Miniprotein binders against q9m8t8. Designs and how they scored, part 1

No score or structure here was measured in a lab: all are predicted.

Target 1, 305 residues: q9m8t8
Amino acid sequence: REPPSQIPNGTLDLSLLWYGQFTPTQKERVHDFIESLNFDAKEGLDPKVSAWWKVVESYQERFEVKDIYRQKKSNRTVAPRIKVKVVRSYVDEKMKYGKELTMGNGEKLVETAIGNMSKVVPVVLLSAQVRAHGVGFCDGTCQHNALAKIKGQKEPRRYIMVSNPEVECPGECAWPFHTADKGPRGMTYQPASGEVGADALVIQLATGLADLATNPDLTKSLFKSETTPYNDDVKKNHESSSMYIVDPATKCTRVFGSGAFPGFTGRIRVDPITGGAFNSHGINHLKFLIPSIWDPKTKSCWTPM
Structure headers, positions and changes below count from the first letter of each chain, unless a header shows other numbers.
F, E and O stand for the ipSAE by ESMFold2-Fast, ESMFold2 and OpenDDE, each averaged over both directions (binder to target, target to binder). V2 = 0.75 x the mean of E and O + 0.25 x the DockQ between their complexes.
[cut] stands for letters that were removed.

## First folded at step 4 (miniprotein)

Design p7 (at its last look DockQ between E and O 0.16; V2 from the best seeds 0.00; counts 0 for: pae E 6.2 > 1.5, pTM E .737 < .8, placed apart)
Fold by ESMFold2, look of step 5:
Structure p7 (fold): chain B 305 residues (1-305), chain A 86 residues (1-86)
Amino acid sequence: as target 1 above (305 residues)
Amino acid sequence: SPEELKEEIYFLEIMIKYLEELVRWAEELGDPELIKFAERALEMLEKLIKELEEALKKGDPEAKEKLEELKKRIEELRKKLEELKE
């Protein structure tokens, strides 16, 4: 008597570990961005951070996900919603594992962010005091959306790691707020928050969240329905498929608006009061610069503007 | 869309400015991969110029004059890229 099942709404529960010393602006900026993902007000200026997140949510309607959930045809054509929530947040200003991280210490930070929680996504944020090159930052990588083997667990855990790049590698990972080290340098822009590190962390976190949320391996973890259907046969056959692009936000690195090319962000705005560059609006009239998302149907980057 | 067309023309000028910088950087580095990317970007701009010329045939003469200036800059970029391929 009930309508056919749809892909259920889900939650993305984040456990944040702030490793090192962060300014109040950096912490506030990250929290405000996360809150803006869920903020679906009808009033306010477009484009919205929440509209960007709806594009990410729309990837749940892809063929592979529909087969996993055995989705039935319905009168509704809306994508399932993914609410993003911070369920734990703590700070390690003493930097228990030091300022120069190794791969092993990076794994320990992920374990710390997980704690005893079974369905959280650990998010490790490294301050400007940390040299993160040893865990894979700066050499072509500005954020991690990766899978780590955790001691005492059979299954690897998905994590996000971001690093404030303003000291170690600003020319690689803080563009357009700093001149690029490689390729065309182009014009630079001011960060809307007034801090290069704060807005660079938002770009990195947005990229990691979009890549994570579009990963089909996370479908079971994202949905809090009382029953979650799962088809092992379909998953095995489709898990190796190249039908959808992996890491669609990383695929659009350094693309922030329409018409982008190396050295040029694409079409973005500048706030006349703060001088800051942005392409989206969040809560409290805040403005953010966030990445574009690869659209495999058009074979191009979907841009906020 | 007359205001929209003027905005597209000024945006096109911004794209050309950055592509000119890209070509200069490709020359300094001698990087054939960067030359290939510049070629693709220039092809896109050449197509956009043609579309805007058609849209402005009966439009504002000031906007048409600006577009003709941008067309000349694109032609100079084409010449430079052909020299670098050699």
Scores: ipSAE 0.020, ipTM 0.411, lowest interface PAE 6.2, mean pLDDT 78
Fold by OpenDDE base, look of step 5:
Structure p7 (fold): chain B 305 residues (1-305), chain A 86 residues (1-86)
Amino acid sequence: as target 1 above (305 residues)
Amino acid sequence: SPEELKEEIYFLEIMIKYLEELVRWAEELGDPELIKFAERALEMLEKLIKELEEALKKGDPEAKEKLEELKKRIEELRKKLEELKE
């Protein structure tokens, strides 16, 4: 009988730094993917990238609903939306800090991505020509969701850094568009975009974004307002809760569909014309392969398919 | 939709090829883990085939024919896998 309470919507303003040389397809693919996150067209083919993003958004609800239920004995809540926008795009084709990145240089890239903008989420994209071992890539992952201390800022800033693995470690980070280095020879598909690096990059970005968006620290920044009471103490307790998992997309790495196991993506779709693998649709009917997300309720990886 | 059905059928074909490889590798390497993976793949394939059969009940004859072909391939793989377990 009471109208459902809605948590205020948040916004993620992304500042992109393209470090190195990227193909037009790679750039377009990233932009298209980002635009697909909030593309809630009623019409179109399922599953949708936006539906996947709604699952990410639902993490906020899970935390807040529990608190609301405890405090107000109401379970009628609407999950907040997280609007994602690119507000800045900077290209460094000359690679100011060189091809071989160190951790220190990585931090500088984050600073560059932030610039003078205090509210942006920096996203650093490393091209295939960049050697990213120095920043911790090609060792199980090709993306980071982390905090960086920025000069002149009191609080660390959360950033996403992703690498195109097509040259440096395709067997590790470009599966299923490349044969896997570890485990059984996995199924391999064509990338829906036609470029391994583009689709692999999107997988990494998607993982990073999902992990970032579900992070409690971000929740605080997104939804804390003078008008919206935010109980910091309650959230700290939730971090220890079985219902909270850090980096839910990373946890479900290499799971793209139901029934996945080592070497098998799970149930996905393949375009019979292009051979491109996908499990979701974005803007303009673009086909994407995106990672699964851990569902703490079911204790399983949620997949679009 | 017809398009979705085609996508599913094509996925099945790819998966069957992968299963064939798994079976071959299992035979060559004698790795019990590969056998387990093959079994899981087979189970999934069988499930998907059933779903497609239902979906194609009033569908394209060509698609039905393709599905029958795939079923035969799966059956052959099942037999091979059973032999490997012995």
Scores: ipSAE 0.655, ipTM 0.874, lowest interface PAE 0.7, mean pLDDT 88
ESMFold2 (binder alone), alone request of step 4: mean pLDDT 84; pTM 0.804
ESMFold2 (binder alone), look of step 5: mean pLDDT 83; pTM 0.801

Design p8 (at its last look DockQ between E and O 0.85; V2 from the best seeds 0.70)
Fold by OpenDDE base, look of step 5:
Structure p8 (fold): chain B 305 residues (1-305), chain A 88 residues (1-88)
Amino acid sequence: as target 1 above (305 residues)
Amino acid sequence: SPEELKEEIYFLEIMIKYLEELVRWAEELGDPELIKFAERALEMLEKLIKELEEALKKGDPEEKAKEKLEELKKRIEELRKKLEELKE
């Protein structure tokens, strides 16, 4: 079978579950960020959130470079696009499972987020009022990209769970919008949105999305078509490859710009009016601070700036 | 752009303030790690200032931007001196 000339574009259909009370700003910020991922406006300020997402998309190329001569005629390998859309949004303000989540309850939230949709990526967002320690948050991270066993499904489903850390562990997960609890006292900025929880939540979501989108398991699911033979052996080969990295965004935690080191974000921009920190522009020129992504080729964190 | 320039300058100001704090903490605590971080910060600042200067030469920079840059340079130099003293 002739290798396909181009890997088809993939789509991530997100089903959002808002668990707890969120501010309008928080909700809007998340939606705006997601919409910014595929907003490829030629015009606008650089760097762009969409450019960041293109780096995420480029991981698909890295995994297939040896085996998929994508464009025989063009020396340029075009990475497939990953379109991200919110297809469902469910709000549980009453918090059916309470404020203190257990791992079991966490799984139930994932189930709730999936509902009856077989092809969605569930994204569970936990509000600031939720105590998420029970699900593994506030212990080095406030986001998960993981697999959950879903009742009635044979295969586990990949999900993203993120927490607003503004109350429970701002010093751990809300940096640089809050002073860091560990290490040197770091630089602190104002959130571009005006809300610490909103911008912190976006950082977590961005990390989770990047890690999920670069996961080989997801790649298989996204690009598996009858017409595009996915070589399962590629995964094995890639795992052994120095170019394969799991969770590239997580690996670059707290790196937001070039030259970053403990306590220093790296080179970023700050709005002189609001004091808001950012390193990328989204839709309608919205300013975002998003995480860096590990580049296995350069063995460094790629930054928007 | 003028806006980007303002953003950059403001970032540099924040970074300088942070460096000032680092230097102070290093002095107070005698933590060699803080000194190292201060050095790295200083190097980065110097690099960024140089880039900014080059950018300003290519354009018609506002006089205010030039003045601000000179101020920042002065502050950086002072920090450099302090940091060198801490290494002794």
Scores: ipSAE 0.655, ipTM 0.859, lowest interface PAE 0.7, mean pLDDT 88
Fold by ESMFold2, look of step 5:
Structure p8 (fold): chain B 305 residues (1-305), chain A 88 residues (1-88)
Amino acid sequence: as target 1 above (305 residues)
Amino acid sequence: SPEELKEEIYFLEIMIKYLEELVRWAEELGDPELIKFAERALEMLEKLIKELEEALKKGDPEEKAKEKLEELKKRIEELRKKLEELKE
């Protein structure tokens, strides 16, 4: 029988659906971020987006994840690479299903992003024009990394759905580029791209990709066997351990640097020329603010800085 | 590097400016939650400025970076004094 994950063939193939109208900056920013995951230049500036992605890839070297992927460790004990590639991009500026989405229409968007391709991860990007509350956004959730039942297919499909939150819920899903809805007035920063929506989409996409790549099945814990029997028993009794091992980027929501706490990003950097906030570097000297990743071994968020 | 140090110092400056405003609001509103936030954030900034001072000692820092960090240190000390007054 095949392994549970369909990711470890060395490539994560994304099929993007751009639902609604997006600016050129929003589209370019997302594509540049995706390319930056694969960019491992020797002379690149630290911290690197690719180094962040290597933390995600290191989950394949845990003894359970390694067995699932049936990959042999490299001669130099380097984790197997996951190349991320956009293999198709659809644009629906006319918004076939309207601006007010429901769970039913959301499912149809996932089907549209899949198209006729059998081995892609559909990524649905919703423009700021779309009211996505009806599909589960803006109530503690700023991206979807989930399974959907696809009509005519027996196996459910993993998908990522993100939304430009500039209009519907900027205080929840565009922080730190917008004042937070809850808590004391949080510090805000300028987006490095110059557009709140572009950099918020990157945060959401980064979260979804990291959660997907570390845990391709929402119902399975990738790291149950890393825990000793005593530690596993304690976590099961008190914390529902499967939930906090799953979705490691979501577990670090609003943590962007060391020392973060509610309302404070943690240690990050600000470009003194543009005013843009960032914690990593990608292709073309671009600067990105990306989420942290929960590390179950250290029981803390791994931060880019 | 010198560029990385400037980016960290600028982050500090932005956070200090924010805390100066937050402490003023905390005093004006008498809101204990704002006081708690300001205390925790100030503790982090005090740690960060000490780290940056140590980084300056190890490198060959630009004169403007030295001057800016000393300015920020004074502002942090003033914030600490004000916050202690508010805690009564």
Scores: ipSAE 0.642, ipTM 0.858, lowest interface PAE 1.2, mean pLDDT 79
ESMFold2 (binder alone), alone request of step 4: mean pLDDT 83; pTM 0.804
ESMFold2 (binder alone), look of step 5: mean pLDDT 83; pTM 0.806

## First folded at step 7 (miniprotein)

Design a21
Fold by ESMFold2-Fast, scan of step 7:
Structure a21 (fold): chain B 305 residues (1-305), chain A 86 residues (1-86)
Amino acid sequence: as target 1 above (305 residues)
Amino acid sequence: SPEYLKEEIYFLEIMIKYLEELVREAEELGDPELIKFAERALEFLEELIKELEEALKKGDPEAKEKLEELKKRIEELRKKLEELKE
């Protein structure tokens, strides 16, 4: 039986492709967030972005001490680290494939981000100028973190594609900085960076990174137990079974703090000087609002606060 | 610590202000879903303010004064919501 899905050698080498025009704030915010995954915020500034990333890392140890996972203990206190590094960042301001993306154009962007590099994770970031409904964005989807089949390679390549949600579907993908499209008219908050397009982009990227890091192959269960013939459709509900796939950040969509419910983020903080909403601290005294992570032990969303 | 508590208190103040507006709208419309939302949010705020009071037991007098103001506003919201629930 296979061990749980893990990140080889404890590193995620990201190749960023910025498709279209982005503000300096958007680019800086993404890079600062990624750096904050690896390095602790100043002592006394809690919760930390790095602590949130340690929860993601703990998934590498979350499995039954049964026949499948005998070599590891589910009660380990120290999880293997996953270092996240940007090894390439390329900007296509002219938008080689135009402003309206098709599925084929989306695949070409992923291939462009990979280039000739071995073992990188391509991250395609789409500017506000780009209309991405044609590749499946909006309608409940704000990022893709899926597998791409690479010509000449036997193994598929994991990728992330993020749409800047401030134009096409801000009520779906820029909440809580924009009023939601459905449900009670909820509270909206100001982004800590001052730009909705920057902080919402970070939320979607964080979701993609967490889901990728906890389930890099998409074909393996994090808690695979003995396979007894059952109808797999029933397992979609995330009952008490270890036979289903858990997508930790996606399952906690729109949960940012304890006590969250439809239309309400849960417990967060607001900076009285800037008005910016946040639930975690990063490097250089920066503040971020990041999504909660599903916890298989409690069968609930782990929140920063 | 002082900055941390100020950020929590400001979050609380923003939520109370939003709920004051929402409860006034619910009063006019009689919408059960708005009333249910307000009820859940108010329960959350009532728990949070107790937690902040405990944290400020040995704290900044200015922050304690602000928290006392917000506590009274929460109590008024509770009374109004109970009237709407009938």
Scores: ipSAE 0.628, ipTM 0.858, lowest interface PAE 1.3, mean pLDDT 78

Design c10
Fold by ESMFold2-Fast, scan of step 7:
Structure c10 (fold): chain B 305 residues (1-305), chain A 86 residues (1-86)
Amino acid sequence: as target 1 above (305 residues)
Amino acid sequence: SPEELKEEIYFLEMMIKYLEELVREAEELGDPELIKFAERALEFLEELIKELEEALKKGDPEAKEKLEELKKRIEELRKKLEELKE
């Protein structure tokens, strides 16, 4: 219940812990995605990963001031930049705690990612063969972020844990690169990297980073919902006992383009040479499929196209 | 712009092919959820092709020919879906 972790001076310093075996492509995609958040070449192809990150940054603006007439006027200043950097990367290829992780084991991995560093955000990445219990993976969530109490520190630490869903639940957490578990047998898009696990990891990490950056203290909720904005289960959306606190990227889960609805990504692009599906451009002419972000100004999921 | 247009036409073609298979499955199974999904997908494709037609009004002849092919396929999908809704 201590004051939550803060984004220090507009810098999000990440400490990555790779738990288990990862391909070079999986590691490269994660690093390239993170570097792409800061890449803002004006003459490059649009839309950009950095433009998506600017939407996340916009959550730091002062949005509204009520006057005595109940008029809401935006007293907006330019949103500060949030620079995302990988300051440490640690590999536990042999999996110290095995392939079945308890919540306690997960907390130990978070502590390992932090090490002796103040002000870093630990990111624990789990390989395809690892199962993490108690975090809701494959049971309605595809990434986990929370606050951890660190021994010897007053402030709790925000962390992200992501799993490669390629083996455990590809139909839930690797869509649209895998057919969905529910609904019609769907069209499967090719991942831009050529590896389902690599591009699925990027989607889950993007969701976690956006949710962390837009709600770093976890005490401020912008909305409550048991389902996504495009879910057809309206009954659950209206049951107060079924509602939960959700963050902007999580609220837009499975939305990638304009016109999205359950089972359909919305408008995206496909590379005619590789077949790779994408909605944003990053460094080194790389293409990424990035999830949408809730926009409180428009009360809808902002999409890259 | 020309590269973006090719990417959009390719996406459109892939979606049309997917929807052709989906409508066939909906016909075989009579599943109202598949019919509902097909309707929403077709509405999206009908709107997208209008946007691309406007963008290509005075564009490359090969791209216009491809778009006319895709438009005919969308019209055939609409006919089949209306038959299934009946």
Scores: ipSAE 0.618, ipTM 0.854, lowest interface PAE 1.3, mean pLDDT 77

Design c21
Fold by ESMFold2-Fast, scan of step 7:
Structure c21 (fold): chain B 305 residues (1-305), chain A 86 residues (1-86)
Amino acid sequence: as target 1 above (305 residues)
Amino acid sequence: SPEELKEEIWFLEIMIKYLEELVREAEELGDPELIKFAERALEFLEELIKELEEALKKGDPEAKEKLEELKKRIEELRKKLEELKE
């Protein structure tokens, strides 16, 4: 029953919970990606991670129109900015709930990530050996975006959950750094970080953040969850309640550059020294491969190149 | 920039190497799905190299020489793929 709303005050405070063992490269890669979302320095190379984030930010303009007969004109020359930052990072290397998580265990991890903070988005990151049941990982989705009922709080909390897919389902969730399990064999590339898991985690987090920013009421996320074998009756109700809704974060899944088609990323760049594939630049001259996002203005997948 | 152009050329070269292997595999296996993928990939490469040639009209002679090498390999792949489609 929460009304559709913009991200308050244009800030997105993340509380990260790392569940299991992660390499320094995996942790640094995620932090560097998050910092790169708002990196817009002139000395930076193009295309920028921040240019991709500006497309995501542009969705906030649609939430300013509350009266269909009136346009809420802004004097802003650019889309409203969303400043993303990590306000807490907690590591559970021993895996309190073991390597196989029920949905209830996952919700407890979300509660742990929130702690006593009133205005954070919890992000739960699962190591390669962890299996999360009931969230649809490796069965049509590579990230989970949902609402959790928090004990002692009146309003449910939005959260993101991602997993390192390199052991469980690299062919579905680590492409193009691993051969695809279905469809044409396709092209594969080296990850810019040197680690499949690190760059795959970035892609999943990018999708999760885009989903959160473009669908704050989770209407569109429900359609993605329906790819799981649970609640076929709910699927029928959603299909009949309104015309099929485009999900901006997943409409462009596996599109990374212009000219993409099944098995091919589209136009990207390759670092001649490392062989690493990328389509965007971030802080400290770092290179990232991030997925395309649906642009409702052009009615197409926006690509960095 | 010269750096960006090198990254584009490396991407192009990696795609050509992959496609050379894919066309060889398609010939050996007779898989029509691999042939369809190769066709789409080759069309993309043919468009990209035209764009890079245009961008490089007044560029580094070494980069021009590399593009001419890659262009010949693309033309060879086109001939091979047309033979497989027939």
Scores: ipSAE 0.666, ipTM 0.876, lowest interface PAE 1.3, mean pLDDT 80

## First folded at step 15 (miniprotein)

Design t1 (at its last look DockQ between E and O 0.95; V2 from the best seeds 0.84)
Fold by ESMFold2, look of step 15:
Structure t1 (fold): chain B 305 residues (1-305), chain A 96 residues (1-96)
Amino acid sequence: as target 1 above (305 residues)
Amino acid sequence: SPEELKLYQLKEEIYFLEILIKYLEELVREAEELGDPELIKFAERILEFLEKLIKELEELLKKLGVDPEVEEAKEKLEELKKRIEELRKKLEELKE
């Protein structure tokens, strides 16, 4: 009989599309952040990017999944690990659809990021030269998880899209590395990478990855094609539906540490040599500022510090 | 060594305190010039955070061994504590 104590591990295969021109720092920063998600070195500095990712992974232990295993007489309580890997990158520096995107052209970029790969999560990264209002950015967010209708497929595909906001709307999406457009004028900080756009991209990508990985529909895709999310059964058990939360990282926008409030990041660190602001560590002791994640049990944002 | 690493991380948090205190000093000066009650409330919330964090960092520094660099960090934190006390007094005056 199947070992009852384990939940299967999954792989999140990313296909990146770099639309427009990006600096080497921007590309390196994104890749280093992704690699840091599964870097669990015991000797690493705390807080760790991987510890943050484990909070995201813990959503696989939500009431819905536990109920499924309990019904099968399983007492599995350990969350699965989600290995995040970049399996392909596409670069379009000349911007096939121009600098001003429409929703339709955004979906064509998603198709390009998928290519001939049937099981990837497409991630479209828009450079600073791109005006992304047409895909819904700069109205409270510069990232989203959405569904795209793909030519030749019956089911839509889920994707992540992020933009480098440093030109179009830095006051909306690059705080605390740029002054905010709305609300209290809070303190700003230097980006640890030296580039506002690079560290803003990490914030947007981290938000999108966390929101995607906590989505119950992704659970079916990652672990078993036959596994139905428990949310489809909420009609039978109305107590279980209260545990679902949509986009928990987006819900904690601009919360970077404990004690945060509008205009104030909360508790973070600043490197006294470089001046860079951060709240986590990744590979090679790199320092990152990453978003918080809503915790429905405490009804507050889980913060890295 | 583990203690050297803890001290380094505490120095990063002390520097965060120092930068935030400098910002708050400018914010309080602006609040005084403008007479803006919302700015005073915003400054008060930051000050309350600073008062809690500096107390926590004092306790963490006490757990480190005797070392000239640890003593230097303690002296820096004491200097910052005095600036926080001055800010508290200034804000109380602005609230009348």
Scores: ipSAE 0.798, ipTM 0.923, lowest interface PAE 0.7, mean pLDDT 82
Fold by OpenDDE base, look of step 15:
Structure t1 (fold): chain B 305 residues (1-305), chain A 96 residues (1-96)
Amino acid sequence: as target 1 above (305 residues)
Amino acid sequence: SPEELKLYQLKEEIYFLEILIKYLEELVREAEELGDPELIKFAERILEFLEKLIKELEELLKKLGVDPEVEEAKEKLEELKKRIEELRKKLEELKE
């Protein structure tokens, strides 16, 4: 049987939990951003959010999968794509588990986001009403990409949890739309959406998604087809651990364009009409500011600009 | 047209350049007042970035040919270039 010529594309099904009250703009920006990840318009304005996501997808190349090797022989080095979809969006405006985030409550939120869906990645978005300092937010962390033990499940589930960047350490989490709390006082930009909370939220979500999607544990699961024996054993041995890092978006935190340094975003664009800062385009020419990501090939932070 | 889109994008970058220059002007003023060496260094780094960016934008504009809007953009860059030069001079004076 001729080995399949192409690694099958993976699908990342997201279940969103909006915990608390969010603005329509916040919700729209998140959805628009997610849709932009796989929006491969041949024609359009550059840079593109989808190009950024392609860098994320390129992390799959770390797996010397026989199929990747075969593709190399055919000069068709096509990295498998990761299609991202929101399969569920649940809003809890009443905040069933309270406003104070605890470890216990956090797990419950993750459970709520998962619901009865076994294959979804839960994304928990915390509103401004939620206090999350008690669980490690604002201590160098604006988003959590972590594992949670879920009741009734044997294996822990990976989740993304994002605190509100306007309330939870905005000097760190809402930068560059808010004045930095540490380091040189950089320039503050306007958000493209008009809402700091929305654009900053997208930055954190983007970071979380990139870190999650590049995680070997998750990626293995994404490409494990019941029908294609993903030989787990072979993959462990060939992880050139040295080139591919964990949490590549986190590594490139606060880098938004070329020439970035502490206190400076690097090269970005500003819409002269709206005053909004951005470095990428998504669906319908929407403008986004997205974080850079470590590119294992170049061993540097890949920037949209 | 593709050219119009390019020009549009260039205008966005020029605007970024402009706001960053304004920011640098503020930094330089502050540096003059405080005499903070770290602030001076930071300002210098911003300046270097601006100088590189403006050159790149100039080159990109040259590729768009002759058009009234392109010429307007060129004129804007020339203005901004002058402002950058002034900032360079001020920063050099602060190092002395």
Scores: ipSAE 0.812, ipTM 0.931, lowest interface PAE 0.6, mean pLDDT 89
ESMFold2 (binder alone), look of step 15: mean pLDDT 85; pTM 0.822

